# Ledger of designs, part 19: VH-VL binders against q9rc53r339to534

Target 1, 196 residues: q9rc53r339to534
Amino acid sequence: AQTHEFSNKLNTISGFLQLGKIDEAVDFIQKERKIQQEWIHFFIERVNDPTVSAVLLGKISQAQELGIDVDIDPSSQLLTPLQERQQELLVTMIGNLLENAFDALLASGIENKKIYISFTDMGDDFIFEVEDNGPGIPPQLMESIFEEGFSTKEGTHRGFGLALVKKAVHELGGAIFLEEGELGGACFVLTIPKHE

## First folded at step 4 (VH-VL)

Design N14 (framework fv_trastuzumab)
Fold by ESMFold2-Fast, scan of step 4:
Structure N14 (fold): chain C 196 residues (1-196), chain A 122 residues (1-122), chain B 107 residues (1-107)
Amino acid sequence: as target 1 above (196 residues)
Amino acid sequence: EVQLVESGGGLVQPGGSLRLSCAASGFTFRSYWIHWVRQAPGKGLEWVARIYPSGSYTRYADSVKGRFTISADTSKNTAYLQMNSLRAEDTAVYYCARHYTYDYGTYYFDYWGQGTLVTVSS
Amino acid sequence: DIQMTQSPSSLSASVGDRVTITCRASQSISSYVAWYQQKPGKAPKLLIYGASSLQSGVPSRFSGSRSGTDFTLTISSLQPEDFATYYCQQYSSYPRTFGQGTKVEIK
């Protein structure tokens, strides 16, 4: 029963996010008391941007529906105010990195799918990290995954996700890079300067 | 002109501490990762640690994890290696080196400092 | 850790000779290999990156190539200033690892 109710709420949130209606997604989440209180309390305390909170909560809910276990590093925080363009592009980048992780895990056939998220603003940059326990990126593809049209000759538009992230982060004067994490899969880190 | 200049090396007793500095000039410090690579007398090169200066995103070799701390001050264009609980095996010339952030294919070390000698001896 | 194995450990050659140094990776690393030259008492200097790309300012007698997990550095016509130790390095995974080095003696 709770699963059915949760699924209906997730569909509403996903609909708003897909249509670019971030404010409506945030409003919907704020009105739903049945969304896990631990997540709500974490985001109230640790994230000072309601749009970023809404997107992360929506993606966590989506992962849960897909059978993916999501952990956020408990030391994570995002308390420095975001400029409008930084917020818009960060939301887009978070969405694309998490969708990339979902796709990799679902295609992998791995039984116990995991994603680890970490974010911080303690230094000069906003840092956002997404790691999965999928098969990782083969060395021969590490450079090409950020190129426009990757994974496509007659493929889907999904091949543009990481290229879009690279373009967006470069617009903000930041960077995206691959790291080795402890889960053994792909680990993407993006950095955005707080000040231009 | 791109320059990386190390300093802070010297003689220290086992169990002691030392702080190395790597001063950068002639390039945009924020656009590069800084690494420490060491070379024991007559031996080969060993990677020690790295940092993305603007975000303090760090990684360490297993041999130094828990003893060494890498940090950076972007206002001074300088990276640091704080070395605690030093051992005879840490005796080496310590180099700093950079790699460009923006493309995975550019993670090679295009510029190195001159090195600073650390001797751990009683 | 990815192991980089260099051969030979040392060699002697005459000015004008073609010299080849080999480096083998213990696992697939694509072309993420750099070659460095180190002269006595000095820091390493980048010669080649991406297995085969020549760094600007490096003489054209230096070249690199890749075959699978085997990498080679070639000096087509050895000069006196090429007396040095050469190191390969992989930058595909952490920790970054280097070959053991190859000492090149002139004459």
Scores: ipSAE 0.330, ipTM 0.711, lowest interface PAE 3.9, mean pLDDT 84

Design N2 (framework fv_trastuzumab)
Fold by ESMFold2-Fast, scan of step 4:
Structure N2 (fold): chain C 196 residues (1-196), chain A 118 residues (1-118), chain B 107 residues (1-107)
Amino acid sequence: as target 1 above (196 residues)
Amino acid sequence: EVQLVESGGGLVQPGGSLRLSCAASGFTFSDYYIHWVRQAPGKGLEWVARISPSGGYTRYADSVKGRFTISADTSKNTAYLQMNSLRAEDTAVYYCARWGYRSYFDYWGQGTLVTVSS
Amino acid sequence: DIQMTQSPSSLSASVGDRVTITCRASQDISRYVAWYQQKPGKAPKLLIYSASSLYSGVPSRFSGSRSGTDFTLTISSLQPEDFATYYCQQSYSYPLTFGQGTKVEIK
């Protein structure tokens, strides 16, 4: 129920932003989720894609409800227009990367849970980074986390959703990297080429 | 270990030009934004310019816009600051600094002195 | 441009003293402030990021805090190696701007 209501709220926000109704979007977000004005202002100025903005704002709100502190690099921006397929798959990848971070932090027992987000379109690629301060990924599992979780019977994906992210980024001609981050947990860097 | 080493500073007359170099080692150069920050003798820090990880995107302080050009050569792991039409107020120690996808300068070079004087 | 006003411009202190330096932003910049230490003839060194996060390897006597547009750097018990100039920096918007610096000198 709350999940369906939340999705409907994100769709409403996306709709306002698509119609250039910035004040209405801001008012709606503030009343529904108590999202800080700084976040709303940041996304309006730094992200031109309303669907991506709506997803990120929704995930920040969800993190706050889970007791997770989210920080976004203030130099972040996504101002280059996204192709329709790039937008669809980027939204899916962002969702899965953030859900993975939420799950890792909630399972960790860490008291001060943190996620750091950075994104840019300044170079030849759209780059999106998610880092947490959780336990990280053991070296012996680094390759396995991106593998298909198929069983012989079902043939369906299982696990953290990282296999889905890898499939999506591959479709766009991009890559996903597991980096050593400064927060001490997992650091995923996603790159998507700009198509001309 | 991460290192940034500046070179190319020196004495130049007003209206002249200099090219500064910032040689990077100990990390993947093309993963990080590189900035130039200057400091006039006895004064504070002033941001000058930056270049994106791909090398395709640049930004400049208004005081140097149109006169300075930042560039990078990924094959040499080196960033450059081409300084044209130099003025006395450009006299400073010039630092290059690393700023990854985060908004902080975590590593700085030792600095190179540029003196613009007749 | 976002102006960062730092105070005091200098202070004299003794080893063991608590030192507090303040930086005020001309507008709301959320928590996007870093603090740097610079010793004579050397490059700046990162101490604090995101207003209150201690950078790896920095001694725990350093701490940062935020109150609205006011940011503080505190050294809880000054050590001999802490005599230096300290700078705040906003990372909220381009152009990036620094405070004018605070010189911490021996009394």
Scores: ipSAE 0.006, ipTM 0.474, lowest interface PAE 11.2, mean pLDDT 80

Design N3 (framework fv_trastuzumab)
Fold by ESMFold2-Fast, scan of step 4:
Structure N3 (fold): chain C 196 residues (1-196), chain A 118 residues (1-118), chain B 107 residues (1-107)
Amino acid sequence: as target 1 above (196 residues)
Amino acid sequence: EVQLVESGGGLVQPGGSLRLSCAASGFTFSSYAIHWVRQAPGKGLEWVARIYSSGGYTRYADSVKGRFTISADTSKNTAYLQMNSLRAEDTAVYYCARYGRFSPFDYWGQGTLVTVSS
Amino acid sequence: DIQMTQSPSSLSASVGDRVTITCRASQSVSSYVAWYQQKPGKAPKLLIYAASYLQSGVPSRFSGSRSGTDFTLTISSLQPEDFATYYCQQYWSYPLTFGQGTKVEIK
């Protein structure tokens, strides 16, 4: 139950970060592997929001469990304080975008599954990017993927994640769009104004 | 129309084996994780196992690890739970459930009763 | 393992009442909490996911909220069909874990 043990340790670290107990998180990791220390030092230095850190760490753990490689651009940062509503909606959007990427990759059957994450707040906006190396989104479906009740193959089943992301980013005065990515799959970019 | 239908439950002696089936229809089977969740008579819900059929990724609760095996046949749109070395405490209604694309357990089967008794 | 503790274990209510059920996670689960309704002899039905998002087809009288590791399910005006057992569930990490359930009974 090595994977279970790893997930439990990651949850403990995420819990400390979510509570703003950075020193406790660092101390806990000093008793673990150096690779885990690299992840926590990254989040401590680059992400000022404990809730966002906790979500990303949890999703990285989930991806590794599913055999998906996750890379975060090392220049990423989120140091500007988030307003409570921005934090709530950003966490929800991150979760939905990553869950969408996981599902697309697992359904694709490709051998080397990869997700790339990048985020920055150095400009006037918070920018968050999620890219996968899955099959991508057909051009004819690009508008419909953001509709409530969208389904590609599942008959009456509805996928709501991307519709929820579009609604959430609209509430924050931002935008979501698809870019051409280097990995060949879907590349979603969120922009959220720092002010309003 | 999304449907999950369990079968294979019944009465079995302690130490015996039983195989449960979960037949899926109305969605692309390989695109969703299938889970087994059980409920002992008059008790709450307990997660048992999960499979992503496209990648063969399986996971088990510690209480069943080494005794239960989850598998899937994508040509039949069916997931299976092979239960070996059954114990009295494995007595429960076993549900299969689909892990939704953006939410957990959005569809459940009707359940199949497994009774482990002398 | 993450433990989910529900309160109360049971409650008695009348049609039209406001009902609140609480669930506490033993550690951080972010907003990855779902609520299910189960009627006797039936499978559970998903009501709420991501702490506060209403599943399609679920009546608007159901709502969910989060405060830290505390989660609540509220039924604003109880209807006859709402007498059931309700379960919370975390899906932040494996093993997936459920609360012990809250039975909503007729007063």
Scores: ipSAE 0.005, ipTM 0.460, lowest interface PAE 15.5, mean pLDDT 81

Design N4 (framework fv_trastuzumab)
Fold by ESMFold2-Fast, scan of step 4:
Structure N4 (fold): chain C 196 residues (1-196), chain A 118 residues (1-118), chain B 107 residues (1-107)
Amino acid sequence: as target 1 above (196 residues)
Amino acid sequence: EVQLVESGGGLVQPGGSLRLSCAASGFTFSYYGIHWVRQAPGKGLEWVARISPSGGSTRYADSVKGRFTISADTSKNTAYLQMNSLRAEDTAVYYCARGLRYWSFDYWGQGTLVTVSS
Amino acid sequence: DIQMTQSPSSLSASVGDRVTITCRASQSISSWVAWYQQKPGKAPKLLIYDASSLQSGVPSRFSGSRSGTDFTLTISSLQPEDFATYYCQQYNSWPYTFGQGTKVEIK
């Protein structure tokens, strides 16, 4: 006999296949062993966009592979339909913000790595927030991290990811903010205007 | 099926430049990181560079930093490795490989040979 | 950089033998280790990921295990097609580093 958890996973896979999202279905299946049942149930109830759900589930699975604990604010929701361009740019921004948090946490040497995610569409805007418990961003670099070609003395890398996020959010008429987080690390907040 | 096909290898003189291409098919390109890994004749594997799934983040090995640039054209599902100021020590078979940014390389191309000599 | 020290550099074994290859990380990397098989003139092939997870399509005679910063690849009963060089790789952080490789030759 099949359990309700299996049925939920099959329904998600079936949904991707019916929408012609073959690669998304394959990726979901491949990450199945890493995804907690609670996340699948949460996203089915709280996120109406299958592509956004797939990206977030994939990133949560990736974080768990890296030994990073991910919490999502239980009041989070994304029920308003996204325009095609909003969806494309939002998944790109989510990917870049989470990859940035992964980099910071893995470089930090912190034992209890944690990311906190919150999102809402209850107001006039889509709001997406990512916070980590890493070392944060030095105050003198807070504006520079959004510029093309930003680099650090400590790293052998250049920062284009955050610059691309700023470009993408501005294309949508929105904004990105960096704050010192309550978890002791960086806190990025995206705001994107809704048109329906 | 998932495929990665490299091209652009060849013979080049020291100090010269070469651009490698990695054409991807059979998967959603923007969901996966693309890496370049090289192998000198008779030697082991050395990671060279990667570009993130979103295309917004790049990383390089110290041995190539400042000389190599990785990029991607998502409309063509193709990643590139621009190699400048080539040295004899850069002689190797160059593989492109697929990975979620921090996961293992689950699919590899067949490789393209780069020879740096006079 | 995280150093991956692999041993032995080469070995020779008979068909049916149990073969063990080891890999040691210079610092804590959790289970973020993959094992690859490379046959002459071919690209590497993923065998094991997350230290002990068998990649789809890989024979069950291959297995991986972890003890702290020590990782092992085991072939329970060596077959003729297992002639190859094997590499470990960490993906805890960039730069992603490989072991130097172990060449397995069948007697």
Scores: ipSAE 0.006, ipTM 0.453, lowest interface PAE 15.7, mean pLDDT 79

Design N5 (framework fv_trastuzumab)
Fold by ESMFold2-Fast, scan of step 4:
Structure N5 (fold): chain C 196 residues (1-196), chain A 118 residues (1-118), chain B 107 residues (1-107)
Amino acid sequence: as target 1 above (196 residues)
Amino acid sequence: EVQLVESGGGLVQPGGSLRLSCAASGFTFSRYWIHWVRQAPGKGLEWVARISYSGGSTRYADSVKGRFTISADTSKNTAYLQMNSLRAEDTAVYYCARSYFKGAMDYWGQGTLVTVSS
Amino acid sequence: DIQMTQSPSSLSASVGDRVTITCRASQSISTYVAWYQQKPGKAPKLLIYAASTLESGVPSRFSGSRSGTDFTLTISSLQPEDFATYYCQQGYSSPWTFGQGTKVEIK
């Protein structure tokens, strides 16, 4: 769960990055002990949107607190400026996809919990991918996981928050779909047109 | 009504090429994976290739890697299987089928026969 | 690659019999198993998906079950239209693989 204190820290990081105060942002993050300097350097070099960077760093920190390993594809980049509404909704979608992955992994009892993230802005779309090594999506639930208020009796948490992602992606004229993952769990892919 | 219709099969000599088409209607083509599955005369089903979400990713069986290419044209709601360097062992009825992600293949076409013979 | 070992390769049965076909995955694949029926000269038809969920329009005499990596298709009371070849299939990872098929023949 996100607190006001955590949100304030992310806003501070975002503020430093927006003002071009990279050294101050790095120093602030290092004081938190939860976010490795390697992640900070990666995002500074490869992600031009400070809000997206702040949210991803915050989610990585949250994953570490939960005992979940996060890896990002080294070819990832987001260098194209986001429109204000695209940024707002992308942040919401990233948050919900990662929370769904956290919940599924924590409920699964798997010892070595892993999440793989990939993103790119090549061509006309922003593409964002989140994969976990959890139990995946049962085939019978694939359509229903995007329905508002969805839950499962089996203790699966895959459906929680996905209705919000569907609503957000629909507003942007984009798509969310399931892809074959390398880690054996669920893999969600978001595509968002740069122009609408 | 969901439909998948294959075309492009025929008789070809070893080393030749054919392109199969799978025309889709009655559903949002770009939201489904399209598979090619073949069946040699009197034999079982063999998965050949799939394409996800109109070109997101492609996967192939080892028996066809480097020779077959799967592709899609979303403007025509059509998937293709380009078959090069054909061998006698490729003789089969070729079916296209759809699935949602890693789920089951719920709709299949009628099949198109490919015969590779000298 | 994940191997799906299906057994038996063929069986003879009479109308009204219970028929059981089994399929074993070479590794853990959760519930990503489907069962198909194929009649001569026709495309396969989906019967069961997610190991045990009956496809819409399929008679309730068909059922699927899972125990670990072992999957079973059962026809509780065989009907004349059920004489066909049956295939299991895994969709857990690529390449997707089918069992070798089971031909259910009239006794």
Scores: ipSAE 0.016, ipTM 0.534, lowest interface PAE 7.0, mean pLDDT 83

Design N6 (framework fv_trastuzumab)
Fold by ESMFold2-Fast, scan of step 4:
Structure N6 (fold): chain C 196 residues (1-196), chain A 119 residues (1-119), chain B 107 residues (1-107)
Amino acid sequence: as target 1 above (196 residues)
Amino acid sequence: EVQLVESGGGLVQPGGSLRLSCAASGFTFSTYGIHWVRQAPGKGLEWVARISPYGGSTRYADSVKGRFTISADTSKNTAYLQMNSLRAEDTAVYYCARGRFYTGYFDYWGQGTLVTVSS
Amino acid sequence: DIQMTQSPSSLSASVGDRVTITCRASQSIGSYVAWYQQKPGKAPKLLIYDASSLQSGVPSRFSGSRSGTDFTLTISSLQPEDFATYYCQQSYKTPYTFGQGTKVEIK
């Protein structure tokens, strides 16, 4: 929980101060502040929808609490105005895709958990990509992960939300693809037409 | 401090309706799943319903499917359980609980609200 | 639905005792099991998730383990505040199901 993360940060600062490591304590505080400022600046410049920004920032915060490293492609943008229904469904899809990546990584036991996010609206479609460095989806399960109520074996993706994502993207006239990414895990690519 | 507070319980006649509320504080409400779990007097725990993060998918126990509806209002940090066509066997303490991820375990619970369905 | 069977239904123990509660799933559910403690008139409290992960703030005397479809909650040295009812729960798929409960009573 966020309270536990805050307490943990305070404990780290207290530890540095107890050991007389004032410079290290200051650096820790400044790095945390700088990271937040950089994320805020990125979203102000690159994302025109406050609700989408809020969801992504919330998910990044949750990932940090879980010990998952999140990188966003610096060329990412979402500047085209979203219709109300597009916004509602996109927020739902983003949330479910990231939760599935969190579940896969936590179940995997990997020490260095990573998620890579990329999104663009420069073409005819909104494109949103989530990639992880977990174990990926076994080929035999690829067709079943989008079925309602489906769950994978322990140590792999749980996939409860993927049926919802497929339903939502279909409503918007789009598609979802599962690919092998460069990080070696699952790579979900979501496409939504700008004009449905 | 993470808190969940239930309200809306009471006495209702068979066939009646009741709406339970779960007010959340101390965490980013939209990023967690919210569940309802009930416990009949002197009995064990029974999972009832959930709504996924960001008002996503809903799931229901077969015993309540078609009669109960779970919803959430992120602006108020509140989840709801609309209970229709209530039966005597729905009598229970209803708990609101926070779920981590989509795996369905519950790290924080409210204090519960009693629903009694009796003629 | 997945059935969770707890054993024993009740047990009597003394402070300092090692207490073991077992839960069996009717089918393979991986490690997707949680354990809860409930005191009379109170809401349940999460102790263990994913079979063996200790919830933050829970005393280290509580531990969980898995062997196939058998799951065990262990209290290494029972304290006065541990007299309660304990529930296992499968978190693998909806509907999520609980064991019938184990009441831990003072001798």
Scores: ipSAE 0.006, ipTM 0.435, lowest interface PAE 16.1, mean pLDDT 80

Design N7 (framework fv_trastuzumab)
Fold by ESMFold2-Fast, scan of step 4:
Structure N7 (fold): chain C 196 residues (1-196), chain A 120 residues (1-120), chain B 107 residues (1-107)
Amino acid sequence: as target 1 above (196 residues)
Amino acid sequence: EVQLVESGGGLVQPGGSLRLSCAASGFTFSSYSIHWVRQAPGKGLEWVARISGSGGYTRYADSVKGRFTISADTSKNTAYLQMNSLRAEDTAVYYCARTWRYGSLPFDYWGQGTLVTVSS
Amino acid sequence: DIQMTQSPSSLSASVGDRVTITCRASQGISSYVAWYQQKPGKAPKLLIYSASSLQSGVPSRFSGSRSGTDFTLTISSLQPEDFATYYCQQLNSYPFTFGQGTKVEIK
């Protein structure tokens, strides 16, 4: 109905999933009569890892509170079981990429803030993409944003946590790329091998 | 109450252009995506294009790529479908419909449809 | 593109009959299937989403089910207002695709 009510429902679901209370999350969804259940089925059926699902739901809730529009690609899924270390690092990477997008958008002063999220595990890799419509990365800083201890003179936090993301993805045998996207801002793509 | 109203349909010659409008009311436009779905006379449903309610994300069916452009005026809660280089095979009733922005979601509300006829 | 193959193309039934319509996806799409009812000259109306969830306000005689890539819409006791064309749709990935439709006619 309302953005605040919707955000609170996502936080409740996120809380149950974070605690490993999948049955309680499902029960909450089934008893909720005001929201379309199909969007919630996305998080229950398409994201098999409760911790990853909780982080995504929490970040979507946070984005709404910050006035940021979030879309998720309908083909997104994460059904492959995660090893403990993969889960720990993926949660950290997702959190840092979304925090960086939030910080960039809030610092930009633009009124119509947007983030697009896409992820898949249908191939040999986990692929996770976060795109924003902020100012993007200045060309002179593009190679430096992944360096440990990097900071910008313009007071942006686009470099914040990106060194952590790069280290985490490399530990899993993957890579991070800054790509061209639809929104005109930064587009970060993570690739992580599913096997080992 | 949720409402979607299409307009702009009509008769046009092959190679011509038309712009369809979908006026939305009764909900937060930016929280939904607007889609165009068409139906040729006596035929089934075909998905054509999508735009997010915030205006930032578009998708097109291969049959219309390069000829059709979807856009939105968020201040008016209205989505548009600019149709160029029209062909006889584009003759159809064009519906607009909405989906939630989170995940794989159905068309829970549709407009009444507007007829586009491409004929010499 | 994901192909949705719907069957039958048409069927004749009487009030009170049990009607079953099937839809097969060309690849795995989880439960991301919706069913719509369309009456002549009208826009489609959502009946079922996420393969088996009944849309608010839709009569309980309508139900949906999934078995792998096979999806079924069932009308347990056909009523006069149910004579219409029914469509399945996949919402797993773009482009969204529909089945060819099933016309339910009076016997």
Scores: ipSAE 0.007, ipTM 0.564, lowest interface PAE 8.7, mean pLDDT 82

Design N8 (framework fv_enfortumab)
Fold by ESMFold2-Fast, scan of step 4:
Structure N8 (fold): chain C 196 residues (1-196), chain A 118 residues (1-118), chain B 107 residues (1-107)
Amino acid sequence: as target 1 above (196 residues)
Amino acid sequence: EVQLVESGGGLVQPGGSLRLSCAASGFTFSKYSMNWVRQAPGKGLEWVSYISYSGSYIYYADSVKGRFTISRDNAKNSLSLQMNSLRDEDTAVYYCARGWYRYPFDYWGQGTTVTVSS
Amino acid sequence: DIQMTQSPSSVSASVGDRVTITCRASQGIYSWLAWYQQKPGKAPKFLIYAASSLQSGVPSRFSGSGSGTDFTLTISSLQPEDFATYYCQQYKSYPYTFGGGTKVEIK
């Protein structure tokens, strides 16, 4: 299974990074056919948390298998150390936001599926942005997409996770909101206060 | 080749306004963050403002916050800096600079001079 | 803000000399440091990123080292075109901050 394979890859990468074996982590990933070397080096240089890096690399790999093109804003960085709870919840939020983007793009029938990711900690907050070129969110659904039970694991609304993202970001004293997308699809923005 | 060309500088009185522009060519402008960096006469470099590839994220140095507004037009490959309530300490050469995920400023424009004086 | 302190402010050197410039951050920045070269009347030119990685096209006589708070730029054998002002810059945290610059002058 893809999920099992992704989990195993993420565990291997996370293990190498946690042991300070950056060269081994890079070598492992470079031997994979599904992850670009530039992304690996970007995460090692610009993301200080090994678990966050592993999750993002795993999601990028999954996107490639689904025929989805992923780009990252060149100025992205997450260099401020994460508290344990911030890391746990950020990993959950990243996973759910990207899963929702995958599901929306696959359901859309769009041929050139694209996701753009941006993140920064240059201000007082951690900011994480996911944008897709899918059909976007209908205006009548913008208030309900964050409510429990909005979507299920079945059918075109299988990306059940936005309610969980809202709960997670609220626990951290942050916010999630929907912006107008540059790519024409949905643009979700997470803000999480830094406590450095 | 990557090229950045600034314009819009000039002489202005304290309290006045100027709008700087930066024309980009030779790369896919919409994939890169952009920055403004300034240098006062005989002084060092000072970062002024940042804008993400999409325009969704914008940051300012404290010295210009509330007075300057950075913006971009990805369809026209252009970056702008609207400067209001100008002060004598804003006198500088203003550079636009391209951001990349491995480093903050890999290409710079030639600069445009802003002089704030009565 | 992270303050970048650069030393010396100026250094007089001859062609063929080894030149060393130092940069100190007021707090740990890992390796998130870049070096730039600026010639009079010109825009800065990017030299080094991640403290030690040379930008494509930059001569191998330039090298960077350091991590945490203390960083060094070295020119192993100074050439005529290397007389310029050099700046370090941290890019760990907002706002981005530069060192005060080091002018490398003809002796």
Scores: ipSAE 0.000, ipTM 0.458, lowest interface PAE 16.7, mean pLDDT 81

